VHH binders against Protein FAM237B (FAM237B). Designs and how they scored, part 3

Target 1, 88 residues: Protein FAM237B (FAM237B), of Homo sapiens (Human) (a0a1b0gvd1)
Amino acid sequence: DFEFQKGVLASISPGITKDIDLQCWKACSLTLIDLKELKIEHNVDAFWNFMLFLQKSQRPGHYNVFLNIAQDFWDMYVDCLLSRSHGM
Below, E stands for the ipSAE of ESMFold2; O stands for the ipSAE of OpenDDE; V2 stands for 0.75 times the mean of E and O plus 0.25 times the DockQ between their complexes.

## First folded at step 1 (VHH)

Design k2 (framework vhh_8k46_1)
Fold by ESMFold2-Fast, scan of step 1:
Structure k2 (fold): chain B 88 residues (1-88), chain A 124 residues (1-124)
Amino acid sequence: as target 1 above (88 residues)
Amino acid sequence: AVQLQASGGGFVQPGGSLRLSCAASGFTFDDYAMGWFRQAPGKEREFVSAISWSGGSTYYADSVKGRFTISRDNSKNTVYLQMNSLRAEDTATYYCAAGYEFWDLTSPSEYDYWGQGTQVTVSS
């Protein structure tokens, strides 16, 4: 559920709307699992469940990991959108 | 700047004890897991022990279980390694490192910050 996934990033990216590119969202999620070498299953649900866990945690460090990955995701997602909007 | 200052190494006979300390500065120490690694001449850097950000979880290589104890004091930004029943095979330069709890804390590549090391020599 992408509405749920968008909610996870709302605090860092208030411009997130229902009009998301599902292919870019999925591709960036999977790329970040590999790029950050996360020890989770290589699927979109595992990534966003991990992100929700980090965001909701009150432990020091968890939120900093969340912010780092969330910022990297948003940058990659925007780049993906620009690539597709220009017919690349 | 980030600094990890390891100390407490030295020369000791087999069966002896040493306590290593690693003083951290330049980052939020209590947000990070801390690890100890060692490297003998001509060998790769190997895992020794790790401790979670809170101190609630500890991890040890099989070769040091029951002999070494890792601990931390978040109020002093310091991690410790108590080394008992030292053996000649424990001779190495010992490094402390800081990494996030979610990473594989037994892998050197998962750590963000590294100290310069302290030499431990066990010989008769």
Scores: ipSAE 0.012, ipTM 0.192, lowest interface PAE 8.6, mean pLDDT 81

Design k3 (framework vhh_8k46_1)
Fold by ESMFold2-Fast, scan of step 1:
Structure k3 (fold): chain B 88 residues (1-88), chain A 123 residues (1-123)
Amino acid sequence: as target 1 above (88 residues)
Amino acid sequence: AVQLQASGGGFVQPGGSLRLSCAASGFTFDDYAMGWFRQAPGKEREFVSAISWSGGSTYYADSVKGRFTISRDNSKNTVYLQMNSLRAEDTATYYCAADEFYLSWSPEEYDYWGQGTQVTVSS
């Protein structure tokens, strides 16, 4: 669920969830991390469930990994928007 | 009990090579990413290299890229670091570490740590 995905990222990037481009969002979700190397199915839902797991984990540093991946996602998403002829 | 036993360190001249080994026991080695870190006197522990659980993906610090090669043998529960073209600034205690997640370059992300092996590069 897209609304669930926005909620996970909104904790650190609330502005990016407004007037969102769904195709750029899905593309970035699928390309940002090799989910096979994490033993997770390569799909959008698996990626965002992993992000939620990192965000809610009590293990030291998991939140830092979450922040780094989320920042990379934001950077890729903005680049995707800017690369389009009729972006934002 | 979990153990990571690093070995292969020693004294070497600049331009020389060493191969470090890290033998793992007490956990399901095939399920963990492995990393190498180093610490010089008076400095913080820094990332050197990491390898995914399958060996399909590897990462290197810029300072060692092209000189060091990480590899693993899951049948032997061992991770290796081949160090070529060694420099004085590579002098440090080298530690191996295990992490459940593939992408981890921060020491605080790692679950298990070895005792370390000393590498000294000097003429």
Scores: ipSAE 0.012, ipTM 0.207, lowest interface PAE 8.9, mean pLDDT 76

Design k4 (framework vhh_8k46_1)
Fold by ESMFold2-Fast, scan of step 1:
Structure k4 (fold): chain B 88 residues (1-88), chain A 124 residues (1-124)
Amino acid sequence: as target 1 above (88 residues)
Amino acid sequence: AVQLQASGGGFVQPGGSLRLSCAASGFTFDDYAMGWFRQAPGKEREFVSAISWSGGSTYYADSVKGRFTISRDNSKNTVYLQMNSLRAEDTATYYCAAAPSFEDLLNPSEYDYWGQGTQVTVSS
């Protein structure tokens, strides 16, 4: 559910209001699970549930981790869009 | 209750070696990254080394790289710091700490749990 996933990012990226590139969105989610060594299932739903957990957590530092991962996601997603525009 | 018990400190001469241990209890050790920090007399607490939840990634401060080795045994809930070629500048109280595996492991503020520390003194 992409509306849910866009909602999680709305606090950091209010411009995410259009149709998303499904292939880039999925690829970036899975890449960040590996890159950040997250101990969660290697799937898109698990990634976004984890992001919501970080965003809503009352533990010190979790929101900053959320912001860092969310920014990394957005940067990778934009790079993926540019790459696909050039037929890579 | 959460406990991190650091041990293995002591007195050594320059060029000597020590192995520090940190025994963890009261939390799911396998889900946490572990770090070592030190505080020298009159100085702020500084990062020494960290290891990811799986042991797949290790991190070292430039001052200890090549001399210190961090490792963990998840079956024993223990993290280790092998300290070789010790220098007078390594004299400090050494603390072990636990952070969720996704945290910034160089930043002390990201660590949820802290041990009491073990004293290392390097002197002739």
Scores: ipSAE 0.015, ipTM 0.235, lowest interface PAE 7.7, mean pLDDT 83

Design k5 (framework vhh_8k46_1; at its last look DockQ between E and O 0.60; V2 from the best seeds 0.00; counts 0 for: pae E 7.9 > 2)
Fold by ESMFold2-Fast, scan of step 1:
Parts: sequence; structure tokens; C-alpha cells
Structure k5 (fold): chain B 88 residues (1-88), chain A 124 residues (1-124)
Amino acid sequence: as target 1 above (88 residues)
Amino acid sequence: AVQLQASGGGFVQPGGSLRLSCAASGFTFDDYAMGWFRQAPGKEREFVSAISWSGGSTYYADSVKGRFTISRDNSKNTVYLQMNSLRAEDTATYYCAADTSWEYLLSPSEYDYWGQGTQVTVSS
């Protein structure tokens, strides 16, 4: 659910609350599971549930992991949007 | 059964460099994420850096990003922390830790195994 997933990133980018490019969102989520070698199921919901866990955790270090992955996601997502705007 | 031995600490001037090593034994090293933590005088133990079981993914605290590099050699069962551009605020006892968690738990309370500390002092 994109409402849930947008909520996870709202603290970093409030602007995402309007529209989501579904293809870019899903592709970037799945790519980051592989790129970051996360030991979770290779699916979009598992990725965003893990992100929410990191964001809401009170344990030291978890928020640094959240920020690292979230920043990589946002950069990759923007790159995907730019590619699609050129018809690629 | 599990042992983690940290080494490589010492005294350096601001702007200097050190390379810390953590030699691991008693477990299947390649299956574990490894982390470095530090504890400065009067402060709680904090996260510094972590590396995935393969070495393909690395994580850094904001305070050390761009200055420290974590790496591992699975053939030698060793994790390293290359520390460049050292600052007085980096003075701490540095600990290595192993994490069996599927999710790369980076908090001190979540790591399964802890090594001995190695002291790093940055002073002029």
C-alpha cells in the first residue's frame, strides 16, 4: 500500500504525498533489497515494512541505516523518474 | 567458542590515520554482518560502521562518513576499519561485533558477539 510506503518517506520528502510512479517505486524497492543485501523477502511490502521498523526503532544506529537506505532510494527513484520523462 | 580480537589502536595527531583490525574465530564468519562501535569518555557506546556478510554493502554513522572505510577479508576472517582525517572527537575505545540478524541490527544490544576494545586517542 502506497499510502503506508509514502508515509515512511514523508519525514525526508513531504512532496511525495501526491503522486507515485508505481514502476519506479517498485523497481527501486526491489533493487535496494539486492544492492544492500537485506535478508528479507524480495518484495515491495517486505522492503517498506523493514524501512518502517528502522525508522521507528529506538535502538542506536537503526535510524542511520534508515537514512542511508532512504537516501539511496530517493536518489534512485528520482533517476528513474528522469529516465521515464525522456521516454526511456 | 566465538572470539573477536580488535587491534590497531594507538595515539595519533589530528589529521592522522589508523587501521583497526578485528580477527574472528569460532563461527562461520562469511554468514555474519560485522560492525564497529565506539565508546568515548563519558558517553554511551555508539554505532560507527557496519558491513554485510559479503562486503557488498556498508553503512556509516554521519560523524564518520567520508572519513572511515569498513572492509572485510572473508579468507582471513577479519574485518577492518580504515580511519582517515582523524579528529579529537574520534577518541574512544573501538569495539567490533558480529550480527547474525537477518536485518543488520546495528544497535549494541542487538549484536550477538562482541570483541575486546582497542583504544584510539587523537591528540596533539
Scores: ipSAE 0.093, ipTM 0.491, lowest interface PAE 5.4, mean pLDDT 82
Fold by ESMFold2, look of step 2:
Structure k5 (fold): chain B 88 residues (1-88), chain A 124 residues (1-124)
Amino acid sequence: as target 1 above (88 residues)
Amino acid sequence: AVQLQASGGGFVQPGGSLRLSCAASGFTFDDYAMGWFRQAPGKEREFVSAISWSGGSTYYADSVKGRFTISRDNSKNTVYLQMNSLRAEDTATYYCAADTSWEYLLSPSEYDYWGQGTQVTVSS
């Protein structure tokens, strides 16, 4: 559910829903599972369900972790977009 | 039984440094993300820092970024917080905690272990 995934990040980037590169989105999601050593299934849906959990969690510190991972995702995603446009 | 024991607090002047330790027992330390939290009198407990199970990922509250460093030694079941450039607003009781929420897909655990705190006081 791609619209769900975009909704998770809306709190930090209201413009996220305009134009999404799905290849970059998938690649960055899967890469973050590995880089952050998340103990979840290695697929895009699992990553964003975990992000939703962190975003909505009542536990102290979970929202800060959410923001950190979300920022890393955005940095990687932007780099992915630039890499693909540079290859044109 | 699960035990988390934070230590290393004390009195320091502004600009000083302290290193906190948290020794863990009674659970599989290597399977848990570990965190540091703090609470000043009259304030809510707030997040300070967290570290992934292997130490490969670290997280910091904006107020401590660049001044505090979290680390862990899984062979000693211990997590550390190096606190540099301490300020008066860092005065609080510091707690370590184990967080299992990263182990689960779609059904996060509510298991959360807290240790006894250690007092950090930054004053002239």
Scores: ipSAE 0.023, ipTM 0.465, lowest interface PAE 7.9, mean pLDDT 80
Fold by OpenDDE, look of step 2:
Structure k5 (fold): chain B 88 residues (1-88), chain A 124 residues (1-124)
Amino acid sequence: as target 1 above (88 residues)
Amino acid sequence: AVQLQASGGGFVQPGGSLRLSCAASGFTFDDYAMGWFRQAPGKEREFVSAISWSGGSTYYADSVKGRFTISRDNSKNTVYLQMNSLRAEDTATYYCAADTSWEYLLSPSEYDYWGQGTQVTVSS
């Protein structure tokens, strides 16, 4: 559910409500599981459930991890969009 | 017995540097993510930095980004915090913590292990 996933990022990026590139979104989500060495199921839903968990967690450090991963996601996502726009 | 022994704290002037170390024992070090927290008098404990089990991923609080660097040596069971360009507001007791298998960072539970604090005082 992409609406759910967008909702997770809405707190840090209000503009996320616009249409997303599904291919880039999925690819970036999966890539970050590996890059961040997340011990979760290797699927998009698991990634965003984890992101939601971090966002809502009261445990110290989790919100900072959330912000870090969220920022990396955006950077990667934007890069993906740009690459695709250039036919790469 | 599980132990996290922090060292490297002390007194420094603003702009100075310190390197904290946390030596771990009593558990499989490279199965754990490691983190640093700090607490100033009258303030809540706050996240400073964390590093994944392999060291491949690092996280920083905004207040220390660009100044602090976390690293680890799994052959020595040690996590480090290089603190550069120290500021008065960095003054706090710094704590080392371990989180099981990094996957337990994903768990709604407390860190598995906490070390004793080491005092960092930044003052002219």
Scores: ipSAE 0.143, ipTM 0.596, lowest interface PAE 2.5, mean pLDDT 87
ESMFold2 (binder alone), look of step 2: mean pLDDT 78; pTM 0.777

Design k6 (framework vhh_8k46_1)
Fold by ESMFold2-Fast, scan of step 1:
Structure k6 (fold): chain B 88 residues (1-88), chain A 124 residues (1-124)
Amino acid sequence: as target 1 above (88 residues)
Amino acid sequence: AVQLQASGGGFVQPGGSLRLSCAASGFTFDDYAMGWFRQAPGKEREFVSAISWSGGSTYYADSVKGRFTISRDNSKNTVYLQMNSLRAEDTATYYCATGPDFYELLEPSSYDYWGQGTQVTVSS
């Protein structure tokens, strides 16, 4: 399986862990336009592969793409979590 | 130096099958996405299929989806293209490439390294 290392992701997108809320994760994936264009937004393995590959890639721009997607995912995921826990 | 060697092409009748292989050397194969592209005489190279570095994700051009299957064996540094239900319009030279992940735009120019082609001819 693709290890989305806690330390690496947390340093880039604070508050994200491997043990994530799957409903919020899926909502975020379905919203991201890049993932929709690549037809991987509803495929968990494809999403993890994509993120880990971008993080490890040596290609120009891939690290920036990783950072942008990680930040967008973090923002959407946190918003989803806050919506679900609002009023607790 | 990066080297990619495509093989397995040949002549088949419509409805036949072929399996193409691409042997890679000179780079850390396990860390790179691999793709197959084809070019018919007088046409530009077009995307056929791609596979992520781990083999967990695949993507196919609409024209080949359901007929072709891409796979890889990282222990052998090889990517494969299983081609079933071949049609005359599949006649082309097939190339393998490595470079940017298939998640980028599916443009041949996005790939940094190209292998030698192998000719596939589908004719009665």
Scores: ipSAE 0.000, ipTM 0.123, lowest interface PAE 12.8, mean pLDDT 68

Design k7 (framework vhh_8k46_1)
Fold by ESMFold2-Fast, scan of step 1:
Structure k7 (fold): chain B 88 residues (1-88), chain A 124 residues (1-124)
Amino acid sequence: as target 1 above (88 residues)
Amino acid sequence: AVQLQASGGGFVQPGGSLRLSCAASGFTFDDYAMGWFRQAPGKEREFVSAISWSGGSTYYADSVKGRFTISRDNSKNTVYLQMNSLRAEDTATYYCAARPSYEEWLDESKYDYWGQGTQVTVSS
């Protein structure tokens, strides 16, 4: 559940759109985006455009692909946020 | 060139534990999500568990949730299935399989590569 995962992120980092939180998010996202398995360009914009494409696709299975990638991405991002908040 | 070698099966009593291993070679392991499936004699092959390419996401069949744990070690090109609290109904040949990370985990047809299987027998 993508909306549930967004809710979890908001609860642990309500200011993720700020520069410092955005850099944490970008650092975590780079691990996923730099990965060959997604076969996409290694930048944040390309990743989000690809995810949007999968989510809105009418082709069978694309939504499950979206969920698989989204879950992996959210887990990695949450781990990064928790790691950075531990020292505060 | 592609090979998935499953091992770790054996005979165990109900309540016992086993750890299965699946060693991969001949493809870029880190580009693939991995799954475990099982088949008992006279039954259809069924999904057991799956793990994303990074290990960040795991999925389990309802029948094994809380008892089985899937994990992977990308440095060793190996996926594992830790099986605890084994029951007679877990008796089956267990297969590991690889799918492109962008395919759905519950659809057996999306898995490109399959291992030969390892036998698990849970008896009274």
Scores: ipSAE 0.006, ipTM 0.136, lowest interface PAE 13.5, mean pLDDT 70

Design k8 (framework vhh_8k46_1; at its last look DockQ between E and O 0.10; V2 from the best seeds 0.00; counts 0 for: pae O 6.1 > 2, unsure alone 63.3 < 65, placed apart)
Fold by ESMFold2, look of step 2:
Structure k8 (fold): chain B 88 residues (1-88), chain A 123 residues (1-123)
Amino acid sequence: as target 1 above (88 residues)
Amino acid sequence: AVQLQASGGGFVQPGGSLRLSCAASGFTFDDYAMGWFRQAPGKEREFVSAISWSGGSTYYADSVKGRFTISRDNSKNTVYLQMNSLRAEDTATYYCAAYPDSLEEFLSEYDYWGQGTQVTVSS
């Protein structure tokens, strides 16, 4: 659920929900599953369910891992948007 | 029985190095992320570093990036923390922990913590 997914990042990147590029969103989500070696299903919903788990976890260190992955997602997503805006 | 045994602490001058080890037993080591935490007297325990189940992804607190390196050897059920360029602010008791990095493990009721090892940086 895209609205759910946008909500997970709203606390870190306010405004990320405006004019979302779904191709970049999906590609970056799936790529991070592989790059971070997450042991989850390889789909966008699974990635964001795991991100919510980390964000809401009260266990030590989970929030730091969440922030790392979220920052990497944001950086990749912005780069994806810039690449698509210039056309290739 | 689950056991995490941290070792390798000691006294060192600023700029020095130490290597911490944490041996694990009593659970399926390959299914868990491993991490290091530290606690200085009068402060809350803080995250230092974590490593994915395979060792392919690593995470660091900003305060230790570029100075500390986490690694693991799954054949020996051991996680390591190489600590370089040590500073007085790194003085703390260091703890290792195991925690989930998958949805199935995320449903587990348990996190595992080890005994700490003291690191003291002073001159």
Scores: ipSAE 0.144, ipTM 0.563, lowest interface PAE 5.9, mean pLDDT 81
Fold by ESMFold2-Fast, scan of step 1:
Structure k8 (fold): chain B 88 residues (1-88), chain A 123 residues (1-123)
Amino acid sequence: as target 1 above (88 residues)
Amino acid sequence: AVQLQASGGGFVQPGGSLRLSCAASGFTFDDYAMGWFRQAPGKEREFVSAISWSGGSTYYADSVKGRFTISRDNSKNTVYLQMNSLRAEDTATYYCAAYPDSLEEFLSEYDYWGQGTQVTVSS
């Protein structure tokens, strides 16, 4: 479903609240936790608000490692969602 | 090398207050977002609060919203955590962290968490 795929990708942009697939969320969050040896709350709203905070707080011209990890996380999450939408 | 020294912990009764300090050295403090984390015995280290490089943006874990306030003084290279209305479940060792703009820098700084400071809330 081409329209569904576009909708999912657009809807996962920063600042958008979405219904979250908890199985895909949990699978992807393991990598983020292990990499940082930190416990970031597994509550979607708390994680998303923290990532938005880092984005808004970024200095002009500076690359933020947490935003890069968040981007990788969302890419993995989207891939999981697309797999499930195709009846995997 | 990055050095972070957390202090200000202690024993307090439920409903009490403490102010934690984190003195930073070895990096350009004003370029970094700063955060507080905690770890209770037998539990994983959890996020508590964060503050942007300028102090203009803050974030709090749901468990501490409305009770804790993060602030920073860039002239002193220090970040603070004001803890009000303390509860027994706030008992933990508290650590501060700097959020660098590179993963390599983050992972290479062995001592960036320091020793932490113990907070015990008990009647």
Scores: ipSAE 0.031, ipTM 0.416, lowest interface PAE 5.5, mean pLDDT 69
Fold by OpenDDE, look of step 2:
Structure k8 (fold): chain B 88 residues (1-88), chain A 123 residues (1-123)
Amino acid sequence: as target 1 above (88 residues)
Amino acid sequence: AVQLQASGGGFVQPGGSLRLSCAASGFTFDDYAMGWFRQAPGKEREFVSAISWSGGSTYYADSVKGRFTISRDNSKNTVYLQMNSLRAEDTATYYCAAYPDSLEEFLSEYDYWGQGTQVTVSS
């Protein structure tokens, strides 16, 4: 559910109100699982459930991890959008 | 102290090539994913490429796919970005970044950013 996923990311990117590019969204989510070698199931839902877990955690360290991964996601996602737009 | 020293930038003509290097110190290099970002004047920073700790996973921005190749040598604590078929729009300051690869490392350390190296593609 990309609406749920948008909600998770909205805390650091309030402007994420536009429609999601599903291809970029999914690709970036999966890529981050690999790049950061997250020990989760290799699917988009697992990634964002993990992100939610970090965001809602009572450990300050977990929130920092959330911010780190979220920032990386956003950087990759925006680049994906821009690259696709340029190529179209 | 954590240090990321990027080098290899310069002036090249369109179609030319450059190889960027980022030498890392002050942390356990092979515990971190490494990446490259770039920022042109007046533009926001954009992702270029990343590689997992082992090199087993790589990612490229669509704009550089087929032209750029990221690699790493963990024995040298260095990440590389081979840039071929350079274009004017590749002109930017390129930055090296490091990201922890495990949850435990995430909890103990943050991502690191190094100094940039200028890449200018112009005829």
Scores: ipSAE 0.018, ipTM 0.265, lowest interface PAE 6.1, mean pLDDT 83
ESMFold2 (binder alone), look of step 2: mean pLDDT 76; pTM 0.758

Design p1 (framework vhh_8pnl_2)
Fold by ESMFold2-Fast, scan of step 1:
Structure p1 (fold): chain B 88 residues (1-88), chain A 123 residues (1-123)
Amino acid sequence: as target 1 above (88 residues)
Amino acid sequence: QGQLVESGGGLVQPGGSLRLSCADAGFTFSDYAMAWYRQAPGKERELVARITSGGSTNYADFVKGRFTISRDNAKSTLYLQMNSLKPEDTAMYYCARESYYDFWSGYYPFDYWGQGTRVTVSA
């Protein structure tokens, strides 16, 4: 159940609130930790807690970082879904 | 640097109203999310309100029901209508662009901190 994570992306990707592909969600989350060198615990919860922190932060620039990473996640997630839909 | 220009601040009594404007001479104003921030004396800068390019709004709890953020894409201008002003609203108000919409073009991120516009709420 990823209700809070769906909420984080709803403003830029409303479709994300539908059924989640857990394999793609996990793979993309972990890949972005490494790709962005985030230096957080290497797990899905750590990534989305960090995203929620950025989204809720009132400090200038944090929301820009959130939007950029969220866009990268969405693009990667959609690519993952397309790859798997051809194999399923 | 950015070309955001804030205006509309002033001295007003508690319960009064002010309308802030942020003029953006920048490219493709309509494609960017916009925000108002404020910084009170001795305090950290904090988010007041955001508006997406599609018009969806988000407000800090301390201004809900009193402030309204809006935009006029034809005039490339962002507004903040402030009603029922309180002494605790006294601050410098700043506007900012918040965008990922054209990050591929190299115009992301954009965050402008000019002179701002001063709002003082006192008797």
Scores: ipSAE 0.000, ipTM 0.170, lowest interface PAE 13.5, mean pLDDT 74

Design p2 (framework vhh_8pnl_2)
Fold by ESMFold2-Fast, scan of step 1:
Structure p2 (fold): chain B 88 residues (1-88), chain A 120 residues (1-120)
Amino acid sequence: as target 1 above (88 residues)
Amino acid sequence: QGQLVESGGGLVQPGGSLRLSCADAGFTFSDYAMAWYRQAPGKERELVARITSGGSTNYADFVKGRFTISRDNAKSTLYLQMNSLKPEDTAMYYCAAEPFYDLSYEYDYWGQGTRVTVSA
């Protein structure tokens, strides 16, 4: 559920106003599992459930990891858009 | 403040079986990968079995074919079915919310443990 995934990132959204590219969104989610060596299933749902877990955690360290991964997600997502768009 | 509570340990003879349970008393259980660890006297804690939120499992080589990890998200409970127990399985067994990259095993991740003794 894409709306759920956007909701998880709402507080740190960079203000992207264009339509979401689902291929870039999914690819970035899966790539971050590998890059961060996350011990979760390699699928989009597992990634976003893990992000929600980090965001809801009462431990400050968990929230810091959430912010780090979320920022990396946005950076990677923007890079994906730039590589696929002549107009950017 | 989350807390995990283990139960089901006891004394059994070699070849016997036990089922351990770990109840969540504050975590959002279904969001966590969960694991069973054990610690024999004078040894470090070692991973026994791990289960992801989606149900994928991994086992240490020394328990493959004998132990089964499972979870019931509706009951917020983690299980470890232990069959064909051996004296070397004697240890305190701990459940934990599985740490991820850049996290230590912190206080809130561990239960108090349940004692398993396998002897004649």
Scores: ipSAE 0.006, ipTM 0.145, lowest interface PAE 9.6, mean pLDDT 76

Design p3 (framework vhh_8pnl_2)
Fold by ESMFold2-Fast, scan of step 1:
Structure p3 (fold): chain B 88 residues (1-88), chain A 123 residues (1-123)
Amino acid sequence: as target 1 above (88 residues)
Amino acid sequence: QGQLVESGGGLVQPGGSLRLSCADAGFTFSDYAMAWYRQAPGKERELVARITSGGSTNYADFVKGRFTISRDNAKSTLYLQMNSLKPEDTAMYYCAAGPTYEDFLNPELYDYWGQGTRVTVSA
């Protein structure tokens, strides 16, 4: 489980796409319709680069709806991966 | 990778038309919402028009019915068709790649900017 989680974390690093679970990725992206407007729902590298852009561009005290949606997407993706590692 | 280059600016008479183009290196163009901003002498940059990756558009009130934003993802190119130009449209025009939603109104949140192209409307 821990090694599986490490693989996922490595995959979200800039320029790293290995070990991506495309089934969880697609399932989560289909739920978050707003991400379709950016065309990043199927591209982990584009999503991660965009998250880094938003992190660098964050302004104190600003509520960033787009950043929150992107963060929610990533949390859902990680939850999906963890649920699959535990088996149900 | 994310290099934006504007073209198409120039001097035009009131009532005339211009078409601006913004070419990207192509790496992430289709993944971003694209925008045209402008800055007149002595003023801050203001949003003119925005287009999402899916093609949805928004326009500033001062250009509605006169300007049309469009994109060609295969060519990694953004366009602004400007009709019925007024002296008040005189400005440096910039293209930018950046976020959707609330953040598209904040120029500081755009990752990629072009160098700008000058539009002058005078008799």
Scores: ipSAE 0.000, ipTM 0.081, lowest interface PAE 16.2, mean pLDDT 65

Design p4 (framework vhh_8pnl_2)
Fold by ESMFold2-Fast, scan of step 1:
Structure p4 (fold): chain B 88 residues (1-88), chain A 121 residues (1-121)
Amino acid sequence: as target 1 above (88 residues)
Amino acid sequence: QGQLVESGGGLVQPGGSLRLSCADAGFTFSDYAMAWYRQAPGKERELVARITSGGSTNYADFVKGRFTISRDNAKSTLYLQMNSLKPEDTAMYYCATEYTVDFLGYTYDYWGQGTRVTVSA
């Protein structure tokens, strides 16, 4: 269910799935996973489709890998956003 | 199914202090990262502070040294200690989980309804 999967991504990254900060995105995506081999390092839609693919590859009760990757991305992204909050 | 309930907001003079609390009603609090957000009138909601299930914290630069986020997993309560309050801190304050799971395995964030903080003379 696409709506379910989109909702899950939105819950992991509240308020940023539709208005993502591209500077923080680029910093996080290059660090979190080597996206160059997948040719998606600057394509937000491709990254979210990849995350949806990872979610679909898991079964209920076996979401740990997807959740861990999503948490790592969220932690890096949040750190970037917080660092920029003062306008440095 | 569960929800978060904020409390502790109020009117305070510049330089004053407030302690906000966020209590849950029906999820496994200790398993989730928690955050405080705020929204001033006419502004977007912004992240103030975050704490992981293990207790690691992150703060927005505009509150570093003044605010402290903490949690009590035994009481299923999140706190925000706010010191040296400034007029610019005036906002509605919300607590949130990053994700939670219901009995069907669906994941989603819980948000509270907010508690109002006003800093003025």
Scores: ipSAE 0.000, ipTM 0.128, lowest interface PAE 15.8, mean pLDDT 65

